VHH binders against p80196. Designs and how they scored, part 11

Target 1, 213 residues: p80196
Amino acid sequence: SQDFDFFYFVQQWPASYCDTRRSCCYPTTGKPDEDFSIHGLWPNYKDGKWPQNCDRESSLDESEFSDLISTMEKNWPSLACPSSDGLKFWSHEWLKHGTCSALNQHAYFQTALDFKTKSNLLQNLNNAGIKPRNGDYYGVESIKKAIEKGVGHTPFIECNVDSQGNHQLYQVYLCVDSSASKFIDCPIFPHGGKCGSKIEFPSFSTNDDHDEF
Key: E = the ipSAE of ESMFold2; O = the ipSAE of OpenDDE; V2 = 0.75 times the mean of E and O plus 0.25 times the DockQ between their complexes.

## First folded at step 4 (VHH)

Design q11 (framework vhh_7ubx_2)
Fold by ESMFold2-Fast, scan of step 4:
Structure q11 (fold): chain B 213 residues (1-213), chain A 123 residues (1-123)
Amino acid sequence: as target 1 above (213 residues)
Amino acid sequence: QVQLVESGGGLVQPGGSLRLSCAASGFTFSTYWMTWVRQAPGKGPEWIATISSGGSTMRDDSTKGRFTISRDNAKNTLYLQMTSLKPEDTALYYCAAYDEGTSYYDTGEIDYRGPGTQVTVSS
């Protein structure tokens, strides 16, 4: 049987995905909300390695989670080009990570949606005065503290760079126990993607649009 | 270090064929989505095709009948098979790796683009 020690629950900031040199393509449903969105729920080992592709024959079956699709389109959109309905992104996440989770497809996606709601990242940041706005920079430690205050556990913050070379908040990692029931302190944090001491928390601009390669 | 190196470009006559290759290193190639992009002089970049880690392909409507994207995960190589080439296909062709759902651990680097390989279609 497949085992693992914990999950990373990974959320991305869509404006930071979209403002890079690569840019992005909005989902077929249109411009995403100015909120964090789910990247994935990833089984992991305490030594920093992870299981992947645990059942290559377990293809995504949309009928198993049809009741979740509208909620997933809102909370788990694909921003990769070309514009899509998200099914290929969810299929990728299921095949690579979900098949290792010991959950069925419905439970896997529902669990991620539930943790998105529970983490309430944007509101927890706003409560600390950390608000998305182009040109505004915040201390990484202040971002971590705001999330820790709301969630009860310290996140890992991943940064990327916009098209102008500005370092920015890109992804937030929280850890979940192996039974997928609660947030826990991360046994180990990811490597790379590290931030400087202050990073931008960008917003979607009025002229924000996807930029084809 | 994430490296993407394109090859296989050159001068070809209209109606000819070329196979472009993109050799990838420094990351877990099999888990990344890969794309081909081209840019002609004086024009913006134009997306051509994408292939997912699972092998699903998405192609631009204007070229999809003539161009085929594929990958060989054992060789860490992305391909673009181009047929029935036209003068308007003249461009610098790049490959890029991006992570729509792969682990952060693969490289930590997303949106890497190779230097490109020049394709010129003329008599």
Scores: ipSAE 0.006, ipTM 0.183, lowest interface PAE 10.2, mean pLDDT 83

Design q12 (framework vhh_7ubx_2)
Fold by ESMFold2-Fast, scan of step 4:
Structure q12 (fold): chain B 213 residues (1-213), chain A 122 residues (1-122)
Amino acid sequence: as target 1 above (213 residues)
Amino acid sequence: QVQLVESGGGLVQPGGSLRLSCAASGFTFSTYWMTWVRQAPGKGPEWIATISSGGSTMRDDSTKGRFTISRDNAKNTLYLQMTSLKPEDTALYYCAAYEGSDEYYSGEIDYRGPGTQVTVSS
């Protein structure tokens, strides 16, 4: 069955993707804005498992969401190497997660774009004095409270480690009801990516070497 | 030992056809998403096509009428069928593999090959 209990709505901080020991390649449109970007909208079960690849015959059809492409290039860019226009990343997200959503392609991508706007993560953090800057660290609980104040629900914060060994804000998870209509309290938080008590909120480095393969 | 080895490139005249192969070993090929990427001299890499573990495909609009991606899981091989080749198709073509989980967006290709050169010239 394609039935599921809720969605994770996952947003990444691009600077934290690009400052690790792994390769980072900006999209063909250039360096992303200093803002959170969409990773995906993932159907999930309350037991921590998830459906995936629910319709292997449903290929991504760019013509179904051509009106959204410019907005997706801005809000849902691929940082995976090699540098791309994003279609491969959106195809991966659609085939693995979107086909399980009970939404058509246009509705799936539009819904994720709408939740990005509604969550307004960067502004909600800024309102609490939490601003991206290399070398600045913030309490994880302060980050969670700032987001909860703006969104109404507690996020899960995933951390990664930069090339220098510093723990940093990497991804923010919010939960959405199964009808894709509103944010809800997460029934269960994902495992892994645990943060320390204080984490860096890095800006994009001007010394970030674009790794071309 | 993980290995991806491309073959089938060469010199071809405009309007010609080539079939590229990517032979995979050292991992469970059938579970991986596979992609073809090309890089022309002095240019950045350009994505061509992806095929999921389940066989669903996504192709770049500029080439999808001339290029077809496919896979043979029994032979651990990825293919790119290229028709109506043009001088602008001249590039190094390489294949890459990603796990079909959330690991796809890891900021790094799980595996990639060294590439096979395609030159379209009279």
Scores: ipSAE 0.015, ipTM 0.209, lowest interface PAE 7.6, mean pLDDT 84

Design q13 (framework vhh_7ubx_2)
Fold by ESMFold2-Fast, scan of step 4:
Structure q13 (fold): chain B 213 residues (1-213), chain A 120 residues (1-120)
Amino acid sequence: as target 1 above (213 residues)
Amino acid sequence: QVQLVESGGGLVQPGGSLRLSCAASGFTFSTYWMTWVRQAPGKGPEWIATISSGGSTMRDDSTKGRFTISRDNAKNTLYLQMTSLKPEDTALYYCAAYGSDEYYSEIDYRGPGTQVTVSS
């Protein structure tokens, strides 16, 4: 039985993670693709609350999803320091969110990978003339409309701030039904990370983003 | 109920100091990353500093010499010590709580803010 109302499907823009004061560490596989990557698939309640850590005895078992690992390295990399193979990030997402999903580990990760392919965010933005480039700004409403046109549902756009103080596209939230079968209109949008009227859609810097505090 | 309540703002002269507090309730404060953000009139939000659940700090270069973030887990309170205040520091300051891990900051909660005005 599913004890939640819907999922947030959360994708991040890696260049926006890496160009903040936090900086980042590339995965052991090297610099990620200039594409959206998965942050997670998060069970949620329609009142804005969420379940978490629903089975702390259910540890990540790499053997249950070994066929997905290469695809996850590409589409769900860790950018957190220190540089890693992603396993600790996937373990975190599974324990906090995945254990609440009513899916087994293989189905949980496969479902997120499938929704990334289906959402096709970068192509949907490109079709509207919204392309990553340092110094180029786009209306937040134009970004939302481009994604809505391609996916059929309005996203929530989360912004963060680069090391120079520029507001930028950071994460895109879409909603998925409780059976993990299709995108739906979000019953409620998350709070925080709100954008100004125009935001940057940055590309990766020409150099390594491994700078630490 | 989850609640973040900022306090300690006010009117101060240039060169002055203020200490902001953020009182947290309704969640396990010690496991969350905490951040200070400010928003000046007519401008977008500007990140100031983050402190991890383990106490590691990350600060914006423009303010890190004047502002210090800290936390007291026993009191469920986040602090921002501000020194050498300038007129350009005038803004609404608010705190936010993020998920309990160091891999990614997930925005979970945000406070209503406390106003800081730096004027002669």
Scores: ipSAE 0.017, ipTM 0.199, lowest interface PAE 6.7, mean pLDDT 84

Design q14 (framework vhh_etentamig_d1; at its last look DockQ between E and O 0.24; V2 from the best seeds 0.00; counts 0 for: pae E 7.2 > 2, framework grips)
Fold by OpenDDE, look of step 5:
Structure q14 (fold): chain B 213 residues (1-213), chain A 123 residues (1-123)
Amino acid sequence: as target 1 above (213 residues)
Amino acid sequence: EVQLLESGGGLVQPGGSLRLSCAASGFTFSSYAMSWVRQAPGKGPEWVSGISGSGGSTYYADSVKGRFTISRDNSKNTLYLQMNSLRAEDTAVYYCAKYEGSDEYYSGELDYRGQGTLVTVSS
């Protein structure tokens, strides 16, 4: 493993992922929950660079984290095509990023799952009255504040664009210390995916479906 | 700018056939594998079929094997999907999608997709 300064902990909003001209496929395990999913836990340097592929011989071994698989299927699904059960996605994340984390496979995935739970993004947004709904727009600063209130640290919001040109809440970046123990203020934020002042928080459901979140 | 434009969708009875087309532009068509994906009402998107850049390799979801045929004409920058023995469960919006590589299948990622064309199978 290589030395690094902190982790980016990245979560994505599945509905926004799929509401673009980029192709998406639901996992073979079923429709993703209408909740944030994990993109990755990425070692990073404070200058914005990152280590990668630190051990190419460390292939993913399901036996090392078999107890986490069901939870990972729900919380860390792949939306790439063709539809998959997530193993290829997890293998990619492990080989590219996990091998640089100084964690073993179980600890790496468990850590990401724990931080998803701790961040509780959807609930934090809901507490502020921000709910996923097609056609509804929210201030990006309101979203940041809602998350900051819950997590205790300022997030970075990355946006993508739907087919109509509307900005959507796509990914949320939080920072974790190098020991993978706690959230921290980000030493640096990523570049790209800048949001407009107001962004959509889309839903997989139609507006006719009165789902309570 | 990458552009993909699907056509050929429509209403068909069970057991009927349709041929979808996808006109591609904005990239070297023959250098990229292509795919068809679909999204049925109330369901999530699913992969249907893939074809390598040269057209030498084709792949199908189990649900469409033996019924659907993917092909391409690189001289016309066009992707095709012949759909035979159509079933009610084939009802969906069908999208043409571009892979990042020319010969990637399971390991490849899809990039751009078109606006889609609606296929409705109903008696």
Scores: ipSAE 0.029, ipTM 0.368, lowest interface PAE 4.0, mean pLDDT 90
Fold by ESMFold2-Fast, scan of step 4:
Structure q14 (fold): chain B 213 residues (1-213), chain A 123 residues (1-123)
Amino acid sequence: as target 1 above (213 residues)
Amino acid sequence: EVQLLESGGGLVQPGGSLRLSCAASGFTFSSYAMSWVRQAPGKGPEWVSGISGSGGSTYYADSVKGRFTISRDNSKNTLYLQMNSLRAEDTAVYYCAKYEGSDEYYSGELDYRGQGTLVTVSS
């Protein structure tokens, strides 16, 4: 635990990745669940800068976290093209961010999986009446309050635009202490992904079929 | 080397139809989402339509929705755009584009545009 101040814990909404002009490629396991998925666990500094690529010799070793693979396929899938089993995405996240975490590979991936469970974003939004459905829009402040009520800390909400230009819930950022033990209030919020006054929380109803390979 | 070769453009009268094709090589075609992008004379590029690797999901710009249909034949490494009810405003060079994930993941862009095929809608 050294040389950084906190982590961003970043989760994405898969339907919002896929309903864009670039579209997406489903994992080799098929269409993702209608749930938030992990993007990453990113060491960061209080001034908004971040360390990256801290150990070029620390390649991803699947044997070090083989017990987590099935859980990661469900909770940390790649939607980027080409269609994949996720290993290249996890390798990217490990090399860029994980090598700076002061955690070994197993601890790094297990910690992110644990924080996804603890944050329970979909249920916390559902408890406030904020449910995924195409055509339904919610105020960004209502989304933030629902998550804050459930997690105890204010998130940053990143938006993207769908293929029709509608602003939508894309990623949720929470902050974690440098020892990777608990959620904390974010020392600084990230830049990126401007939201409209109200944003869509889309479902996969436009993507009923899954990609094979 | 990634290669994309568009064809099927031509002169057509308003209300007419054209079918564009894009022959792809140099990559595993079925593993990539594909798009059609057009550029009208004197204007910037406009995304028209996108399709997932399997062909199970399709997306359209509002300007073409209900008139254009994107499809693919992964056994032939070919992407198609069926254009119906053509309007003068559809006049453009049409490009086939491949989605490529960046080294930052989830920040990918449409890449490897081919030579393009000209569609002119005029009476």
Scores: ipSAE 0.103, ipTM 0.545, lowest interface PAE 4.9, mean pLDDT 87
Fold by ESMFold2, look of step 5:
Structure q14 (fold): chain B 213 residues (1-213), chain A 123 residues (1-123)
Amino acid sequence: as target 1 above (213 residues)
Amino acid sequence: EVQLLESGGGLVQPGGSLRLSCAASGFTFSSYAMSWVRQAPGKGPEWVSGISGSGGSTYYADSVKGRFTISRDNSKNTLYLQMNSLRAEDTAVYYCAKYEGSDEYYSGELDYRGQGTLVTVSS
């Protein structure tokens, strides 16, 4: 194994990223799909600490993962402002986290893409009747149970707050073993990003109805 | 406690200019990238412009590039937005917003926007 105990594998909900008071910017490739997207794959210790920046002389080398770029544009988009092609976001994730993973760049990015597919979050929620829809609220425990049924492990759910003050599903944390081979039970959950008992699961859907006033 | 106080809004004719200010307190201003975000009536927030903690890098939405200039004075803890060649579509409440780092491209976990300042562009 490596000098860390496990990974957090973190995915984010783009509509919840974009409807906060900070706003967002779509990638230069266009509006993301209405699906969870990868935030990162983060080495961690069982005691709640984490390594970072384990090779300060490393740099992102596009030639090492060029075959993955179109898939990463779809599944690992940046929503930060200003708009970008994602290379800065992936460079940040590699330099801060990937250099600590004991994986080369191609394996690091491919592994995260594979875990997004394996987690199947949107479909697992849909199977439980939990769908993205403005104005609908879902129990946080129901969201956890739906994901656990599909993945086999309890997730951590992080919420944020939209521009109108409503708590909403923002990020989902799952844990991966230190060899990056499978999901595991999280040795420790993060603290923060608290949810209420019921939260919104917003959509990107265009709404010509102006009832929001 | 982070505080952001926007000012300088008002009513202006198309083609006119305004200069917005944002007084910041409760944090080390020069350590954080800043942005302007606007919200037109009935619309979601729209990012307008951003600036690094040092002021060395500036960024603009396509809709304002060439017309708006972001700047900061770290000695006065103040962020500015010079708005020239104003158009009706620039009508919005303008908010000063704080990133979570000096140039952290994807961070920004908490929104520290103030109450905003209204800019109205009409004939």
Scores: ipSAE 0.014, ipTM 0.492, lowest interface PAE 7.2, mean pLDDT 86
ESMFold2 (binder alone), look of step 5: mean pLDDT 81; pTM 0.823

Design q15 (framework vhh_5c3l_4)
Fold by ESMFold2-Fast, scan of step 4:
Structure q15 (fold): chain B 213 residues (1-213), chain A 122 residues (1-122)
Amino acid sequence: as target 1 above (213 residues)
Amino acid sequence: QVQLQESGGGLVQPGGSLRLSCAASGFTFSSYAMSWVRQAPGKGLEVVSDISGSGGSTTYADSVKGRFTISRDNAKNTLYLQMNSLKPEDTAVYYCAKAGSDDYGSYELDYRGPGTQVTVSS
């Protein structure tokens, strides 16, 4: 019996985290893949409020999910400075959100990894001709429709602003039922992260030749 | 516990003005961005304006741009919304919200206050 109504399943676009004035720090494993990465799996109420920090005694225990560490390093990296192995980020997500999920640590992290695979955001966007390229803009409604076609449910699209002032695709929210079993239509959308009608889908910066040594 | 208390709403005729206030407690006010959000009868929430923790950066929804001004007094833990040239479509319950981004890029909106009713009608 859960004391919440649904989850937001939140994925971020690493290039959009990194190209702001704040910039970012790559994980100790190096530059992340050009793919969506997990931000979190957040219990939420249908009125738009959410529970958090539901069990202050439940610290992250790496031994409970040691079999998932390599997969999490790839799919749930920390881009926060300084460069890290991700444990602090996963601890933050577990304590704030995971303790409210009614799942144990292994199930919580495994569930998020499974939903990332199932959502297949980059391929669903690519199938609609929406591809990451610096300077290419797409209608936010087209992005939503491409994801809806692949997943079966309308996402919320969160935007941020790069160092040049361009609005860009930053995070994608999908909703998951309270039993953490399937995607559902969102009972309510979050209200942050304003998008223009057309937004950039940036790639990581690159050069024709190698950067300075 | 985060506490937010809105005030200053009321009944006003089209073209009139109102100034909303939000008294905040339970967190370090100057460290967080703040937003004004509204909910019109039978509609969902609309974010109308945001202000950074320092007050150095503001944004506005296109529907209110040029008419509304957001400001804050960090010494008094108070957020303001000056609303000019009010229109019937501005009729809504107005909530102030604690907004922020954690170290990992999560943008969260906490609007726990009871709101203040703004009615624009002749």
Scores: ipSAE 0.050, ipTM 0.405, lowest interface PAE 4.4, mean pLDDT 86

Design q16 (framework vhh_5c3l_4)
Fold by ESMFold2-Fast, scan of step 4:
Structure q16 (fold): chain B 213 residues (1-213), chain A 122 residues (1-122)
Amino acid sequence: as target 1 above (213 residues)
Amino acid sequence: QVQLQESGGGLVQPGGSLRLSCAASGFTFSSYAMSWVRQAPGKGLEVVSDISGSGGSTTYADSVKGRFTISRDNAKNTLYLQMNSLKPEDTAVYYCAKAGYEDYSGYELDYRGPGTQVTVSS
């Protein structure tokens, strides 16, 4: 049933996924654009718990969203090895999270694509002078303020560490109301991914694109 | 189609060592990251270690870091876990798993084998 309180809308910085010791694999479409990509749209409860796997029989059906495939390849790629066409990643997201959304498959994926466009994360950061570049560090509070100014709501910033132990911008969480209509203030933030006071906003290195598992 | 079969579990004294093996079939083994996951009696699943498809990158849970070593032999489609300095707290069923996707709850495993029991007791 539709008893959740809100969605996390989660976007990932691909360069930060790829520069860890785990590294990454590129999709069949090649190296991602230097932009945020969708990780997921996750139903959640105000107490920090979440529903999952709400309809185990609802398999991903590519025919239900065939008109969205090219846009999803660009905005929602899989970087987990071996990567490939993205279908296994979208199937994972649909089965675990999408089946709990009260949306059909087309509406679920379209909604996430729409929020990615509306959030304009990279442009909002650029407007504040926060630009991806290896070796450049920014205050976490400055990153939050830039996004809040553009979106109207405070994000949660998740950090990871690169292969050399440098803390970096990894994922941005925004919250969406239960009807999937608009951004809202997050009722609660996730517990993981602690940032230092200043974090790197890395760019893709052309020499690193051959370094895969 | 995907099959994973663990072996090498058993009873061992505290401070002892065991080497677990996992035979994989039904998929291109070298293309996938692999994990060792354990479940102690009455507790949830814990991912203890993972390894990239090439074997070039490894990670470990803090509870096992410095004591356990994950490795793979892609020519033999086999995953290994060398467990040293075993503690009673390491008592669990150990599962070989094909690594899945990450989210705020951690990793979702694509597939895991039937498991092998490790008991650390005097």
Scores: ipSAE 0.044, ipTM 0.418, lowest interface PAE 4.8, mean pLDDT 87

Design q17 (framework vhh_7ubx_2)
Fold by ESMFold2-Fast, scan of step 4:
Structure q17 (fold): chain B 213 residues (1-213), chain A 121 residues (1-121)
Amino acid sequence: as target 1 above (213 residues)
Amino acid sequence: QVQLVESGGGLVQPGGSLRLSCAASGFTFSSYAMTWVRQAPGKGPEWIATISSGGSTMRDDSTKGRFTISRDNAKNTLYLQMTSLKPEDTALYYCAKAGSEDYGGYELDYRGPGTQVTVSS
């Protein structure tokens, strides 16, 4: 049987990754879509601990999931510098988390892609009038309710701080059962990245460097 | 090998103060966000505060008036200054390393063994 209790399914808002003091580098495929992207699918214990690096000799094998690569480039891009094709990020996620999942590489990545489609975060937020735009702030409880209405389960919202000190929507955590079959209520929420009562939902900056307003 | 070692816990009376330290090794400390978490007997972990690599802080509303997180990158050390301690602050306090900023988020990828804080008369 499974040696973990559930998964966190973690999605990231790319504009919030990119607007911090660290900055970012776009993938070799170019600027990501203005949509949530996958960070990972992380086995976890209900006491708040987690397994990791469960088989360090199980290297990422691109041939095992070659049919998924174009979909992963769109839905699971790396924003880490230098600009890359995403393989190093997917390798990191596989080695740290995927090896603990009891899934093979193809099933692990396919499962995450399927949950991104099912969660439909941006559409569920838009349906509640919560839309990305620099300078627009939304109540964290409103964000949670919009996602819960669409997905059926309460998310954990992780915030970070942009280069100007503004608190912003950064990552959304949903929980998945240990068989990787369905969303569930999170047995325990992650620790870190707590939000204030209202947070910015930023868009990507325009490339027009002649505008100062 | 990543290692985090907390110290500074102990027994204090209500209204007292403690300063917790977390000594880090095995990674480039200055490049990662660091977090303080506590776990009371019979309860799950509760987030207290995070400090970014650049020094920006995020704090839990229930403790932010009494607790201050800080870091000393030259010493690879994280601190939690606690004031006006209450019996309900009794818990194991541990520090945690955020996941790689290369891929983003405050995903915790290592935590220390913790230091016990007991607030009692």
Scores: ipSAE 0.016, ipTM 0.385, lowest interface PAE 6.0, mean pLDDT 85

Design q18 (framework vhh_etentamig_d1)
Fold by ESMFold2-Fast, scan of step 4:
Structure q18 (fold): chain B 213 residues (1-213), chain A 122 residues (1-122)
Amino acid sequence: as target 1 above (213 residues)
Amino acid sequence: EVQLLESGGGLVQPGGSLRLSCAASGFTFSSYAMSWVRQAPGKGPEWVSGISGSGGSTYYADSVKGRFTISRDNSKNTLYLQMNSLRAEDTAVYYCAKAGSEDYGGYELDYRGQGTLVTVSS
């Protein structure tokens, strides 16, 4: 009885969010880990359309997922300004996408956290010699193959542009079945955010980690 | 609120030309990649063309490459699609789409406007 066809499971690379002309604000917990973080888990239709805002009265209730908050602060931080604890970002994702998922709040957030662990993107890229470092560029097809080898399904790679005009790895899309149980081949890929043939996989600035003595 | 308004569609004979426009508002236009997507009667949506935020990179579906040209005017918040050598199979509603808002940590899914109908027939 699902009323959508699949989910996009979307992860972003925090350094690529932060190095644009818009810049970013670190969470109140401080600088995020150098790892992929969750953007969202988005119900979608095979024809490229999507449901949204399916229950406007279903507000985020922190008590329903209080056991997940510390894990979400680590794996699903907000980089939007001003600095925040992430609740506004999670509320946005729940209201727009989560209410369409047929999952309750705890199951929705737990499912996204589980898929982040299962996709293991950073390790799968590292296994192929693809490592974050400012100035290092990798073929987009090599990035796709590394993820496909580890996950079993071809990702969609979204690129953005840093403040200097360099194309870079920004977001990775994987697809999940309507029961939220397993990765599947994407029925359709999103449009936009196109990459060049080689893109940077940037790291956070080393100057941000310097301590004064 | 993101708003996209397509215009320029109409009835045209095979071999003819049309120029579509999309007026964008509610976001910083130059910061987002834009696309044209079409949907023919009885078929699913087909991505047609894309352009980077600066306009420096353009991409085309094989079905339109060499015939269509995507462009943008960031000073006017307007996206264009120049369609030449039109064929009956180009008949579709054409939609303007943007990369999602960067609100709350990144891009959301692409948005589409109301569309503009292009009919290619004699």
Scores: ipSAE 0.015, ipTM 0.158, lowest interface PAE 7.4, mean pLDDT 84

Design q19 (framework vhh_etentamig_d1)
Fold by ESMFold2-Fast, scan of step 4:
Structure q19 (fold): chain B 213 residues (1-213), chain A 121 residues (1-121)
Amino acid sequence: as target 1 above (213 residues)
Amino acid sequence: EVQLLESGGGLVQPGGSLRLSCAASGFTFSSYAMSWVRQAPGKGPEWVSGISGSGGSTYYADSVKGRFTISRDNSKNTLYLQMNSLRAEDTAVYYCAKGSDEYSGWEFDYRGQGTLVTVSS
């Protein structure tokens, strides 16, 4: 008995979150890996609207997914200030989106972690020669095609702007069926946002000299 | 109940300036990203500009970049859009939109009733 049409599975590129004028705060575990991280798994309607806060009594219970905490710290960190262990971010995602998913807390978080592994965005981009490096730009269509070849479905690419005014790859949206079992073609893409024709894929690593004295 | 009340629309000549305001209530304003969305006659909605909950990050559609400035005053629960160098193509109803969360840049769960901006001589 699900009352929504599909999920957006949203992943963000941490270097693009952190290199804006806003900057970021690293998690209490330190600098995140150079990989995509989970933003969320969001129930959605075909008309572009979404359900939210579907069960006010279902608070996040860390004991329900304690076996996932270490994996979530790596794959679903909070980059918002101040530095945190991620629990507030996961609590926000569960209350707002997870309660609408028809999944329990363990299944909700496990499902998102599984889709991150399955999408394998960084490797699929690298296989097409699209590698994170400051100053290197790639066609948005090339990024979409690389992901489509690996995942089987066209993503939506969201861009943001770094502190120097450069347009860059920020978030990747894939769509998942309402049973949370497989990727599907998105019934609708998010409205209004557009990348330029070429965008930067920035890296945390800027110099070969960073290890010198 | 979430409430968004837009104001500041009107008739302005090409090259002119206008400042829109949106008064927000019914939610913790500083915890949500906010955006401006416009809809011109005969067209679908177009996202114009967004701002993070803290106000630290701003982003703009290519069509308005360098001309429009989004800002917020979290102490007053108010969102602003400063529109400079207005063009006929900017004619639209402008909607204040509440983001779905503090992290989302594109998805909106509420928008106001809008304010009409007409750029014409």
Scores: ipSAE 0.000, ipTM 0.198, lowest interface PAE 10.5, mean pLDDT 85

